# Designs tried in a protein design chat: miniprotein binders against Putative (5-formylfuran-3-yl)methyl phosphate synthase. Part 17

Target 1, 236 residues: Putative (5-formylfuran-3-yl)methyl phosphate synthase, of Methylorubrum extorquens (Methylobacterium dichloromethanicum) (Methylobacterium extorquens) (q8gek8)
Amino acid sequence: MSDIVSISSARPRLLVSVRGPDEALTALRAGADLIDAKDPERGALGALPPETVRAIVAGVGGRAVTSAVAGDGTGREIAAAIATIAATGVDFIKIAVGGADDAALAEAAAQAPGRVIGVLFAEDDVAEDGPARLAAAGFVGAMIDTRGKSGTTLTSLMAAPQLAAFVAGCRTHGLMSGLAGSLGLGDIPVLARLDPDYLGFRGGLCRASDRRQALDGARVAQAVEAMRAGPRADAA
Short names: E, the ipSAE of ESMFold2; O, the ipSAE of OpenDDE; V2, 0.75 times the mean of E and O plus 0.25 times the DockQ between their complexes.

## First folded at step 7 (miniprotein)

Design K54 (at its last look DockQ between E and O 0.74; V2 from the best seeds 0.00; counts 0 for: pae E 2.1 > 1.5, pTM E .697 < .8, unsure alone 55.83 < 70)
Fold by OpenDDE base, look of step 8:
Structure K54 (fold): chain B 236 residues (1-236), chain A 120 residues (1-120)
Amino acid sequence: as target 1 above (236 residues)
Amino acid sequence: DEDVQYLIELINELMDEAQDLVRSGNPEEATRLIELIAFLIEYAAWLAEKGDPEARELLRELLEIKFELLDLQSGDPELAKRLADAVAQLADAARELGDPELAEKLQEYIDRATEILTEL
């Protein structure tokens, strides 16, 4: 029983989405806290093949937390997708919750007890009761991401009160919180004020800020540093 | 409080950087920083509405920062509107906190924002 260390670290942790074991090692060496297995070509929750996810998990070797997306499936396909990804040995499984009813949410969470994270999209109406509903269904985390990855950032789509309420709701219900959505290095000090458990990156840490390009280990290291920096007192 | 001071320092840093970007001819990058400042102002309003005891101090310090931001935004109607809305939320929070002087000062920003938005 890995103690779910109450992530009472006064600072957000770095989630980096990776498409293979090579990028996983790059992110890990640069100091990423969570390695998220995702296909960036298949949208916000593009699932990698289970064999690729297993290779990522093996490469990480318990040196960081691992997650993988189960896809953006609907209805009964969600449960099967979660079960498939859960068998890879990842710590957490991310799934789009969309308009799923409470029974579908409970069925989804039951496929991997204590391991399922619900993803909400900033382009969709994020209900205030979202964290409560996910917690009641047996999810262990909730994350906001953007569906689109072309130029729209999380902060452009959602107001600070909505994101603050979401993070607070997650905390109230004992969920891990994550924020993502075309984030750059400049978003870190701002979104860190909301005290999420994780900030999630892909494009902002890639070459040319393109999520389809290779992950840049130097940019990952900069993100780690930015999350460990308070306000830039050291730019003097 | 360390948290309020941090937020003020961050807003000032982002504002200084945004001003430098505008002066250097990089208005698109400045626009992104000002979006982040507007976001932080919205957050400050939310803290104030929750009755955070530090919110009054935060709101007072934020007053000095906002006029320069509105003048920087005169080129982007969406961002100008977001900033105006964020200032309006702060004015409402100031009224709820029982600081009518602060609310009056914030109303001057709203009036200025309304002027800018009418000119765009």
Scores: ipSAE 0.481, ipTM 0.765, lowest interface PAE 1.1, mean pLDDT 84
Fold by ESMFold2-Fast, scan of step 7:
Structure K54 (fold): chain B 236 residues (1-236), chain A 120 residues (1-120)
Amino acid sequence: as target 1 above (236 residues)
Amino acid sequence: DEDVQYLIELINELMDEAQDLVRSGNPEEATRLIELIAFLIEYAAWLAEKGDPEARELLRELLEIKFELLDLQSGDPELAKRLADAVAQLADAARELGDPELAEKLQEYIDRATEILTEL
């Protein structure tokens, strides 16, 4: 299994959120690095049915790293959801972690050791010690996403020092870092400067830049090219 | 990050593209690019505060930041304020590094941005 936290790379990796196996194949063929199973009709962290996630994993067939959202519930509800999604065979599981105490974070991570990524929302107060707390609880990664519809972008909600500090905090504590939130192709060279382990897309790669519309393979290919070009590659 | 020149080139490219979009009647996309410019200025200020050895060079190159884009975005006071705040952070970093001439020029840009915001 690829360890994206320890990857020595000149560029972040591209994560594409898909609603089913057909879109997973579209993203995979276009060159996406990570395929993320997510239901755009059920909020920012909508879980797909486990059988749909299994179909995505089977379709990818080990050709890319896979992840799936388990939702944004709390306590025993999220623990059960994590276990359910873990059973599908995805490499990583994403859950919302804002407001959870240390015991709840540790219990969540324990449901799938070495596989759980915590999602913080830009609209909430993203604590400076967030990465440290997630690492202490046993999380493998942390990311920032947006809760709202495709009109409000990550960089509209958070200033550069906050995002840079988040990425640095993840690196310091050995966590994989991700940035997402209504991102478009133009955000790639800007956010790549912060050197996160991945950038996550859905709406910006869909028809009409609408996350509920179909994934556009040509836009995925454009994103892959932009990620490969990167600031360091352009400088040489 | 050792490619300070690339960061400056990126900011200049975004500025040129934003100006072209406004001129061609696409101010909504221009607003998005100006937001990204503000983000990159904030990032540059953060690097300087962290003691980046290239910080003085970076700040001097950013002297060419033009606030005429704020005149074109008079209908977006939050973005104009964000740009002013980002440049203020840059001015503080320049003072801390012992470059009062650069800090003075950045303060002039802040004063101009504040004047534009007052008109909004």
Scores: ipSAE 0.296, ipTM 0.678, lowest interface PAE 3.1, mean pLDDT 78
Fold by ESMFold2, look of step 8:
Structure K54 (fold): chain B 236 residues (1-236), chain A 120 residues (1-120)
Amino acid sequence: as target 1 above (236 residues)
Amino acid sequence: DEDVQYLIELINELMDEAQDLVRSGNPEEATRLIELIAFLIEYAAWLAEKGDPEARELLRELLEIKFELLDLQSGDPELAKRLADAVAQLADAARELGDPELAEKLQEYIDRATEILTEL
């Protein structure tokens, strides 16, 4: 398996959000590139308990890149959460960064140097200089996600020039770039044109396309095929 | 540059699929595909603004998009406006590239689409 930070790709890598070690193994066996620990039941960016994250890391056993959500915001509470999640052994730690000033961003990134990814929510109006600010603060990556309201997807909330500028901004500033937000298989050939480092999924790869249901290994495998089939990959 | 060709092929495939979904009585799924088409048209405009050397061919192939996109009658006026705005962005790109004849043709598409939307 490869380090998605180190590899230039003509195809995005597949990130799959999982809620425990059983789903992590399902995603790993189906070929997911990045296994992301996130609680779909705790709001838009829910952290799993550290012992659950640790179990995910152990179960993956270095066979894929791992990440985990630490929470939302900045300050002493998020700094402690970043440190706690960093101790689990995940490769990357994700936090939502809305509302934070540059000093608060730098303090958060410093808790796990080179390992913190900033999450920007499409609903909060992603600022054009978001990638520059995150890079200057010491983040390793940035991604756009959605809060998951019914009927709202990434492409319904942001136009292509906004997303293209975000990905280009990340590239200019040396950040890993991710796009997520209620994505399904049909979004892959569309969003791949923007050349992000990864596309992130959960609900579209779960049974009944419901993020609260179990992850469906066959759907994960279909997403893997779509990521690797090239520019015109047909959705199943 | 085959990226432009793949983009047009993808738009055409999504158009065919959306049309089939509407005909089969699945308008909510068709709405999602129409949204993706609008997104791809927006991306095409962005590519034209980057000075893609095949920008003229890109813009001419987009003019061949049938009014069926608007005739799919998604029932979502915000989505129809998004499509019209995306084509307007492409027309602006054509003017910036120094091709006012092509910009006028794209504007005719916008005007026709606006007339159709007003009758809905």
Scores: ipSAE 0.536, ipTM 0.794, lowest interface PAE 2.1, mean pLDDT 82
ESMFold2 (binder alone), look of step 8: mean pLDDT 56; pTM 0.383

Design K55 (from K13 with L35A L57Q L59Y V64T E86A A108L A115L)
Fold by ESMFold2-Fast, scan of step 7:
Structure K55 (fold): chain B 236 residues (1-236), chain A 120 residues (1-120)
Amino acid sequence: as target 1 above (236 residues)
Amino acid sequence: SDEDVQYLIELINELMDEAQDGNPEELTRLIELIAFLIEYAAWLAEKGDPELAEKLQEYIDRATEILTELQGLDPELAKRLADAVAQLADAARNGVSDPEARELLRELLEIKFELLDLQS
């Protein structure tokens, strides 16, 4: 159980966002490393009801790392939401952090020490000191996602050197790093070169590449295998 | 590298021996071969290596011939695998655009999952 809460840096892990326990089992059976509870009908970081998150955690049964979005609230609202989601038993909790000052970040992280991941949006200015600030506040990880879900991918919004700097900054400050944002299978080799701890998917693994449609287990399996292929390295 | 070519040669030789003896592990070896080809296709998408590709072409052709002789393969699946291997050989010789390499990778992944389903 406890051994699965650490994400290895040996290769990027696949995070799949699911809307319920049936999709969680589909993703788990297909080989997903992280199962992320997120409501695709409530924007980029829509929170599922706590009872749905608890059902996902129970269904996974310790066979994969779990995470959940606490929502888009601010101040007291986000603090309470983090505590509520923490009570479901997920390993990690994801919150939006853009525009928050250091005191607000520290207050949010304090609601679930060692379990909170900060999400930055590619459409916003991703500050160079972002990882340092999140680490100082008590976050365990940081990731970049996209707010828009119109098929514009992370790589079209941010240059590779900026993404590489973000991943390196996370490593320097002891944070897990994640990259997400309308990703498809073709984005895997490019982003895997940057060596993040995980890559996050939803729309690209659903029918018709529509994040509001059902998760497709065959597409999840294809993503798992593409992650395993990775950048080829000649043996010494 | 030449080490990649040597690994494929050894894998092909093992597959040939297993096919001749009716080894119950032949599907496992086929899956291992496909895994190698997926890695190679992914590498081509990023770097390309016409010299390595030239050396590899004859072994890819030989692998295709062996696969058409293996028992337990659906004729349509065997044909899809042969076509994918032929595309890999052609891509290695002539180079590919990223979209073409990504499509080849997708086809190889689909074949690998169908083979895993047969094993399960």
Scores: ipSAE 0.000, ipTM 0.072, lowest interface PAE 25.0, mean pLDDT 73

Design M1 (at its last look DockQ between E and O 0.82; V2 from the best seeds 0.00; counts 0 for: pae E 3.1 > 1.5, pTM E .789 < .8, other shape alone 4.056 > 2.5, unsure alone 68.003 < 70)
Fold by ESMFold2-Fast, scan of step 7:
Structure M1 (fold): chain B 236 residues (1-236), chain A 96 residues (1-96)
Amino acid sequence: as target 1 above (236 residues)
Amino acid sequence: SDEDVQYLIELINELMDEAQDLVRSGNPEEATRLIELIAFLIEYADWLAEKGDPELAEKLQEYIDRATEILTELGDPEEIKRLADKIAQLADELRN
């Protein structure tokens, strides 16, 4: 009973993707709830070297929940990557799940029971039974992200009813839910209303809104404030 | 819920005002981003209201019209077309 869903009842959690321990400390000091280890130079789900992930975990020192991307490999490669990332001490491990059959999903989840989150891409058709399939396979969470990072955002690719159905499907099947994909600060009040367990950011919190630039602690603090305000702050 | 729909309507109105201010101050890129969020919220409000609420449909059509006006002020032909097509799709769904 130590999962993210059990910890927060007031608002979605802020997940910040960092490329190293210095950015992890910047995000932590600014109030980020989840610190996610991800290499912005290696596509949408770029894995950092295990040594770098271990350094992030050590630097965070239990003060926030940690996650790391294992990558987008298939078969034995993804199984080995999950095991390698699991050994760093990170709380959760993220993998791409598009195109995988049920047996492959179950094999991946089995590499780190209770710790694997499946990532679906908005550019691909997100099946209505996606959350059900991931839950049946033993995943602890599901999230939607975008493959492209050239300013095409999650809300440009998926309609509100589709995102709401995804979040509801996750809740129905006992999964943590996450939404990400080139999000900016202005997306927070919109997507928070859908009540996911977390919202994931990288580029929108970096200098010049460029995911390859340095993380900006002031923007992280603004995101934290926006998450705390909540979408119903003005309602009586 | 009705309270959720009312909050979304208030949020949409606030974002519309901000988008127009950004156009006036010469920030069309940020204004375009807010219009995308407005279109998303209109879709969500329609979904929450369920089909057959004519008063909400009238309000949403008003916001769609206003979003189209702001996009016209931006002057980016490709972005105007993309968002106008999305807004037109929403208007058709509200009528059905």
Scores: ipSAE 0.013, ipTM 0.456, lowest interface PAE 7.4, mean pLDDT 78
Fold by ESMFold2, look of step 8:
Structure M1 (fold): chain B 236 residues (1-236), chain A 96 residues (1-96)
Amino acid sequence: as target 1 above (236 residues)
Amino acid sequence: SDEDVQYLIELINELMDEAQDLVRSGNPEEATRLIELIAFLIEYADWLAEKGDPELAEKLQEYIDRATEILTELGDPEEIKRLADKIAQLADELRN
């Protein structure tokens, strides 16, 4: 019997980027599904020191899925960074993959098999075959993010058909899919309809909507409630 | 599916009402953000329909006209100009 699936509505998981164990506990207590370790002061995909990542993992204590950023690119330096972050015990490692060729992608994914998520930036024009190439290289997931320029959000940089095609491409190729990019609470009901596996946040859930300020637990809780608000069937 | 399009139409209506309230209460930046999301949803609903459904196209055009009226009330910062251009492009695509 498959009746349980019919009750479920589209509900992506909530990923919250945190800069340390205190924020990780704030996000966890508010109900975040994924705790992502990322340095907001080091650009769009800044890595935290591995000691900080280990403290986040220990503080979460298996109560939520964890991820951490290792950096940008696919060279030798990024390969070493992936291995270092993988040793912290996070569940997933995120790297920006941009213009890397297929061999470089495969080499990067091999550093932490089954655990690497490729980040594509909306400003760099996401290639239609990006999900296929990442899957063939051995990535476990793909996501779209933004570099965070003022006044530009994911929905202002990419049209709905482009985002829908990305999510569908990930599904077709067996990748976990994520959408991020200067998102706020109002984006949740809109982007949830594209059915990604997760939506990613930091700045919109921080005080004053400033990614460099402290994470605001009340805003995280509001995002959790928005993620759980599914479409209702009309009352009969 | 038709249920997905109907959900998007309901969401467009809710956001349109909220955008109008924000204009009336003097919150033009927040209203502009909601109009951007409305344009995104119109595009998505049209894309989900796949073939030109004339009743849906008329309804989406009515939303475009309403969004344009709200933008006219908001004035002329650079964000509103970019958004007005996007909405005009959507109107042109619905005609073809």
Scores: ipSAE 0.386, ipTM 0.722, lowest interface PAE 3.1, mean pLDDT 84
Fold by OpenDDE base, look of step 8:
Structure M1 (fold): chain B 236 residues (1-236), chain A 96 residues (1-96)
Amino acid sequence: as target 1 above (236 residues)
Amino acid sequence: SDEDVQYLIELINELMDEAQDLVRSGNPEEATRLIELIAFLIEYADWLAEKGDPELAEKLQEYIDRATEILTELGDPEEIKRLADKIAQLADELRN
């Protein structure tokens, strides 16, 4: 029984998407809380080869939480993709759940009990019952991301009340919550106010703010510090 | 809570000052990004306070006006138009 570390509600944790073991170590050393294995060249949830994911897991060596994306498949493809990624030893598996019915969601979650995170896209209509449906299916987390990576951020696609309701819904149903979508360092003070469990980054922490470029450890460290900067106590 | 709203107001003020500085320094893209975040925070503050605090509405309207001025200075690219429309919508919501 992996102790679901009750993430003390005080501050969002940093999720950093990485494409290999080298970037995983860079993110880890810079203070990332969760190392997310993803291919940035294959869309929002581009899966890495299982061997690459295994190398990331081995490199992290239990020093941080690990996740990997299983892709954006539908129906039975979701379940098969989850099973493949689950065998890599990652802590969590992220999968797009758009258009799946309740039976497909339950089948997907059953491939890796206690490890599956559902991803919803901000460009899609995010249903208010999303967290409830995912929880009922056996998911342990839900995350919002963006499909597009060019010029469109999460805050441009979803209203603050909608994101707040999503995070609250996740909490109500015992799900971990995550927010992502072309986030930069400047988004941290804003989105942290919604009290998600995780904020997810890739491009904003890369050189030239390009997700296809190398991860910048200094920018990861800046994100960690920004996450830790609670409401500036300087009004005392 | 009232405390949460006050914090948001402070954050909005800080971002507004930064956005103005970015415009003055010739960084319109980054300024545009901050205006988006400001609009997001205004929306959130309004939602948290529940509609009907006249003092908050006045403050938020001042921020909307200031954001509109910044957007006007940046010109009229499609992204600026999108943000202007969003700000205009927020202004209408505060007046009703």
Scores: ipSAE 0.538, ipTM 0.797, lowest interface PAE 1.0, mean pLDDT 86
ESMFold2 (binder alone), look of step 8: mean pLDDT 68; pTM 0.608

Design M2
Fold by ESMFold2-Fast, scan of step 7:
Structure M2 (fold): chain B 236 residues (1-236), chain A 98 residues (1-98)
Amino acid sequence: as target 1 above (236 residues)
Amino acid sequence: SDEDVQYLIELINELMDEAQDLVRSGNPEEATRLIELILFLIEYAAWLAEKGDPELAEKLQEYIDRATEILTELQGLDPEEAKRLIDKVAQLLDEARN
């Protein structure tokens, strides 16, 4: 079986964050590669109710890879959240990892082996050994996102060489890599050149570029087209 | 930005020195990991050079030459991985010339 998230030679996949099964179908119809269940009213890692996540998984029906946010937290709280989200049938589970020690990271990954992706926030210090630590703990992927959702973009917080080093570090340690954080369509050519496994969007694909507004299928289609143009479309 | 270019140059040079040391100390597995990262950063540098960055354009041949030198040393320790990475360097060189 081939995963749709590729670590080598393929174009980056488009991940679209959705708040319900209706938006999931809109994103699928427009050509999104990954469908991510996330509550835009509850910050960067707002977990949707498990019933809503189950409805998204059922609606997708195996036509795309699915992921869901389990949230932020420590110890028993995050373990319970991971187990709850794992039970919905999503392919991957996202958790915040910035403040956790190695033992806590290993415990979190063990709750859903082969399914947990660690989220690092650009506003915090993104350590150079971040990918190595997550891989050692048993994570399947790592990504960078922004905590602030008021128009502060990933590219305004991290320089391109730092993002390139993160993506390469993930590849070196066998992790999927993702980049997200208030991205717009104009960010696609530059970030695609860095060759992450996926680019994640919400606000840039919604009406008025507002993450709390409805997902705009035409904007999703534009993003799909931009991703298909290849990593050097801006230069070519 | 110019600061971004300088950071990229510093990072590539630092990783090159580390990879060369790992090959010479007989650690081919770790050397291979760093060389993959180096080649990825060289590809990114090539993309920036194509967009008109003159400093990176001047550095590209130097980086390719150093990578090739390190890979020649790696071939003595891990012929399979060295061959794979040499092929990747050859593709980068072809893309830069075409």
Scores: ipSAE 0.000, ipTM 0.168, lowest interface PAE 15.7, mean pLDDT 80

Design M3
Fold by ESMFold2-Fast, scan of step 7:
Structure M3 (fold): chain B 236 residues (1-236), chain A 96 residues (1-96)
Amino acid sequence: as target 1 above (236 residues)
Amino acid sequence: SDEDVQYLIELINELMDEAQDLVRSGNPEEATRLIELIAFLIEYADWLAEKGDPELAEKLAEYIDRAAEILTELGDPELIKEIAQKILDLAQELKS
């Protein structure tokens, strides 16, 4: 289901970015709620080959919600990329939305109705009306990420009140909300308190906290436990 | 793990710097909200120490004591006292 209700509202869900089917199974076995297909070698929104995305979807086998990055292209290029990724069978498709006018946003969303999530970069001064504009264009969700290559975390680029306002804006306009950007395990209780629909991880769950290294199943399991426990084990 | 502890310390320091900047720029209410989130992060440090490594608890307790002293000078005096007391209570729990 592409409806926001398919993602639990009781607590934020854990999204893990994977580079292939082996990592997808590692994350799934460790308890990840969402499996996101993304190529860490190709920047913040590096699209994996469609065949690799299809293999990830097949491997997950409906046991978790799936998403994939379609890239950061513009105009006709992004429209074609969305259609290509939609054909893989992922539940949601993520695209960069900074700098696009309302007509371009509506055209992008129309390529896969009810499945497109807009990614805003923290480095680009996230506008207060961002969620409203994405909702008006037909997006199902919005998230904030960092460009990945900067090595700077989400929380160092955006103040907590600004992140809270973004999450509230998404809720007001009926969008799923996500927060990501070089996050580590220590970010879980702080950002979970803001009540986004999901928190997205890659580097913080890899060996040596390096997003280009292999995903570490033990770290994924720690993140799952932290998501379930909240700030304190006794706060469940 | 030690990496998780170091990450938490770095994050708390970054957020505290941001809270101080907000006070200096005339945004004390935003600073207060950020300090509340810092308190949640400190609760998480306590939770990690409780779930995992007892040696980690000793290191975190010393940091939390230091953080509590800094936070007593920021934002709304009454809210800062509440946060500072909670941090001190957590430091005592970690030491015990």
Scores: ipSAE 0.000, ipTM 0.117, lowest interface PAE 21.2, mean pLDDT 74

Design N12 (from C35 with E10D)
Fold by ESMFold2-Fast, scan of step 7:
Parts: sequence; structure tokens; C-alpha cells
Structure N12 (fold): chain B 236 residues (1-236), chain A 81 residues (1-81)
Amino acid sequence: as target 1 above (236 residues)
Amino acid sequence: SDEDVQYLIDLINELMDEAQDLVRSGNPEEATRLIELIQFLIEYADWLAEKGDPELAEKLQEYIDRATEILTELQDALSKQ
């Protein structure tokens, strides 16, 4: 299994959310570092059917790190969903964690040890101790995403000190960090300065910047170039 | 480091130049987004100054004060379009 943290030295990695194996191959061919299985028709953390996730994993064939959304449910439903998605062979599993107590977090992480990433929403009150709590519960990563997909981006919803503290907290507690939320190409050089392990995209890389439209390989390639440029790439 | 601080300053300057061009050319929506990103980076610079080396913090604070004045002028110009 690939380790996202072990390869994140020079620049953040590009994560692309895909709805099926064809989009996964489009993103992979364009140079995406992480392929994330996510259903844009089912809210902010829509789970794809397990058979679709398996098809994505098979199509990627170990050429990129894979992740999949298990959903944003609560209680026993999310535990079952994590186990189901874990069985597909995906490297990492993403779940919403915003309202969960420490016992619920530990129970969720225990369903797939070493593989669960917690998603916090920018629209909620993101506590400064979030990374510490997720690490204590057994999570391997934490990320911030937006619940709304109407074009209000992460940087409009959260102040820079809060995002910087989140990324620093993840590093302090040994978690992978990710930033996502209606991001466009112009957000790349700005958010890369905070040095997260990855930046996550869907809508900004689709036709008409609409997350429900098809993934655009040319836009993915532009994002790859912007990620490769990085804040220090231009030093003579 | 000094190098990291200089790269941040360079990025803010590049975005400010682009925002000024967009305001002059009558692209208010794109200018508004860049102004938001510039404000984000200025806030990030201020956070770094609070957490970092005091000598680098002084240099960065002088730049932040100047950049904030320019940003305010851009916001004022945009509000008149």
C-alpha cells in the first residue's frame, strides 16, 4: 500500500475525486497523485457503490494511491459502511467526523485500522484540538472540505490562521493533512503555502466548473502543472 | 526561513499586480476573488509572524502593513465599479 505521508516532501499531492473507473483513468493519465472515489450526486461525502469502488481500484492498478468515501452517516450505519468500503481494496477511507464524541471516533477508526481519514466541514466550528482528537482515536489523516458546493470556497469560509493551525496540528500529531472545498486552479499556489499533504478537487476540474459534469482531463493536467510548479519551483 | 518569507512576499506581490490589472481592465468578479486570496495570504503572513522568529517577524510586519494599505485601496477602487 502506498504511503501518502512518505512521499510528501517537495510539494502537496493532487487528489482528484472521480465517480467511476473512466474518470479515474482520465485523472491518472493526467498525473493525479491520489484517486478518490466519491458520488457527487449524494451530498458532500456521497459513497459510490462498492462494485464501482472495486472497479476504480482495479483500473488504477497500484499506479496511484486510492481513497473512497464511506459516507456521512452516524452510529452503526457508518461502521458498516467503513467495513464495506475497506473490503474493496482502497488504500484510505474517508468519513465525516464533525459531531462525533471520542468513543464514536475510536469505534469508526477501529473498523479499518491505519486507513481512516476524518473529514471536517469548514461551515462547522473546526476545533483547534481536532487533529489531536483524531490521532488519539486512531485516524491516519484529517482533512477539511466544504459541505456546500455552490462556489463558496474553503478560503472564503475559514481564515488563514485557522487553516494553518489545522495543518500544523496534523503534522504535530502524525496525521496526513488535506484541504478541499470548491477549489479552483487559482487556489493552488495559495493553499500550497500552508504545506498540506494534499489538495482535493472535484468541481474545479469538471466541465463548466460543475461537480456533476464530467471530469475534464485538460483541467486535471493544468492542476498537475500548478502543483508541480509549487511555491519554490521557480528559484533560479 | 528568510527564503520562505521572501517566497510568500513574492506571491502576494504577484497576486496584487494581477488584481490591479483586473480592476483596471474591468473584471470585477475575478478581481474580487484575487483580493480575497491576497487577504488570506496577508492573514497567513501575520500568523507566521506571531509564531516565528522575532527578527523575521519585524521584517514581515513592515511588509504586511504596506500590503494591507494597498489591499484597502484596491477594495475601495473595486467598490466604485
Scores: ipSAE 0.366, ipTM 0.738, lowest interface PAE 2.8, mean pLDDT 83

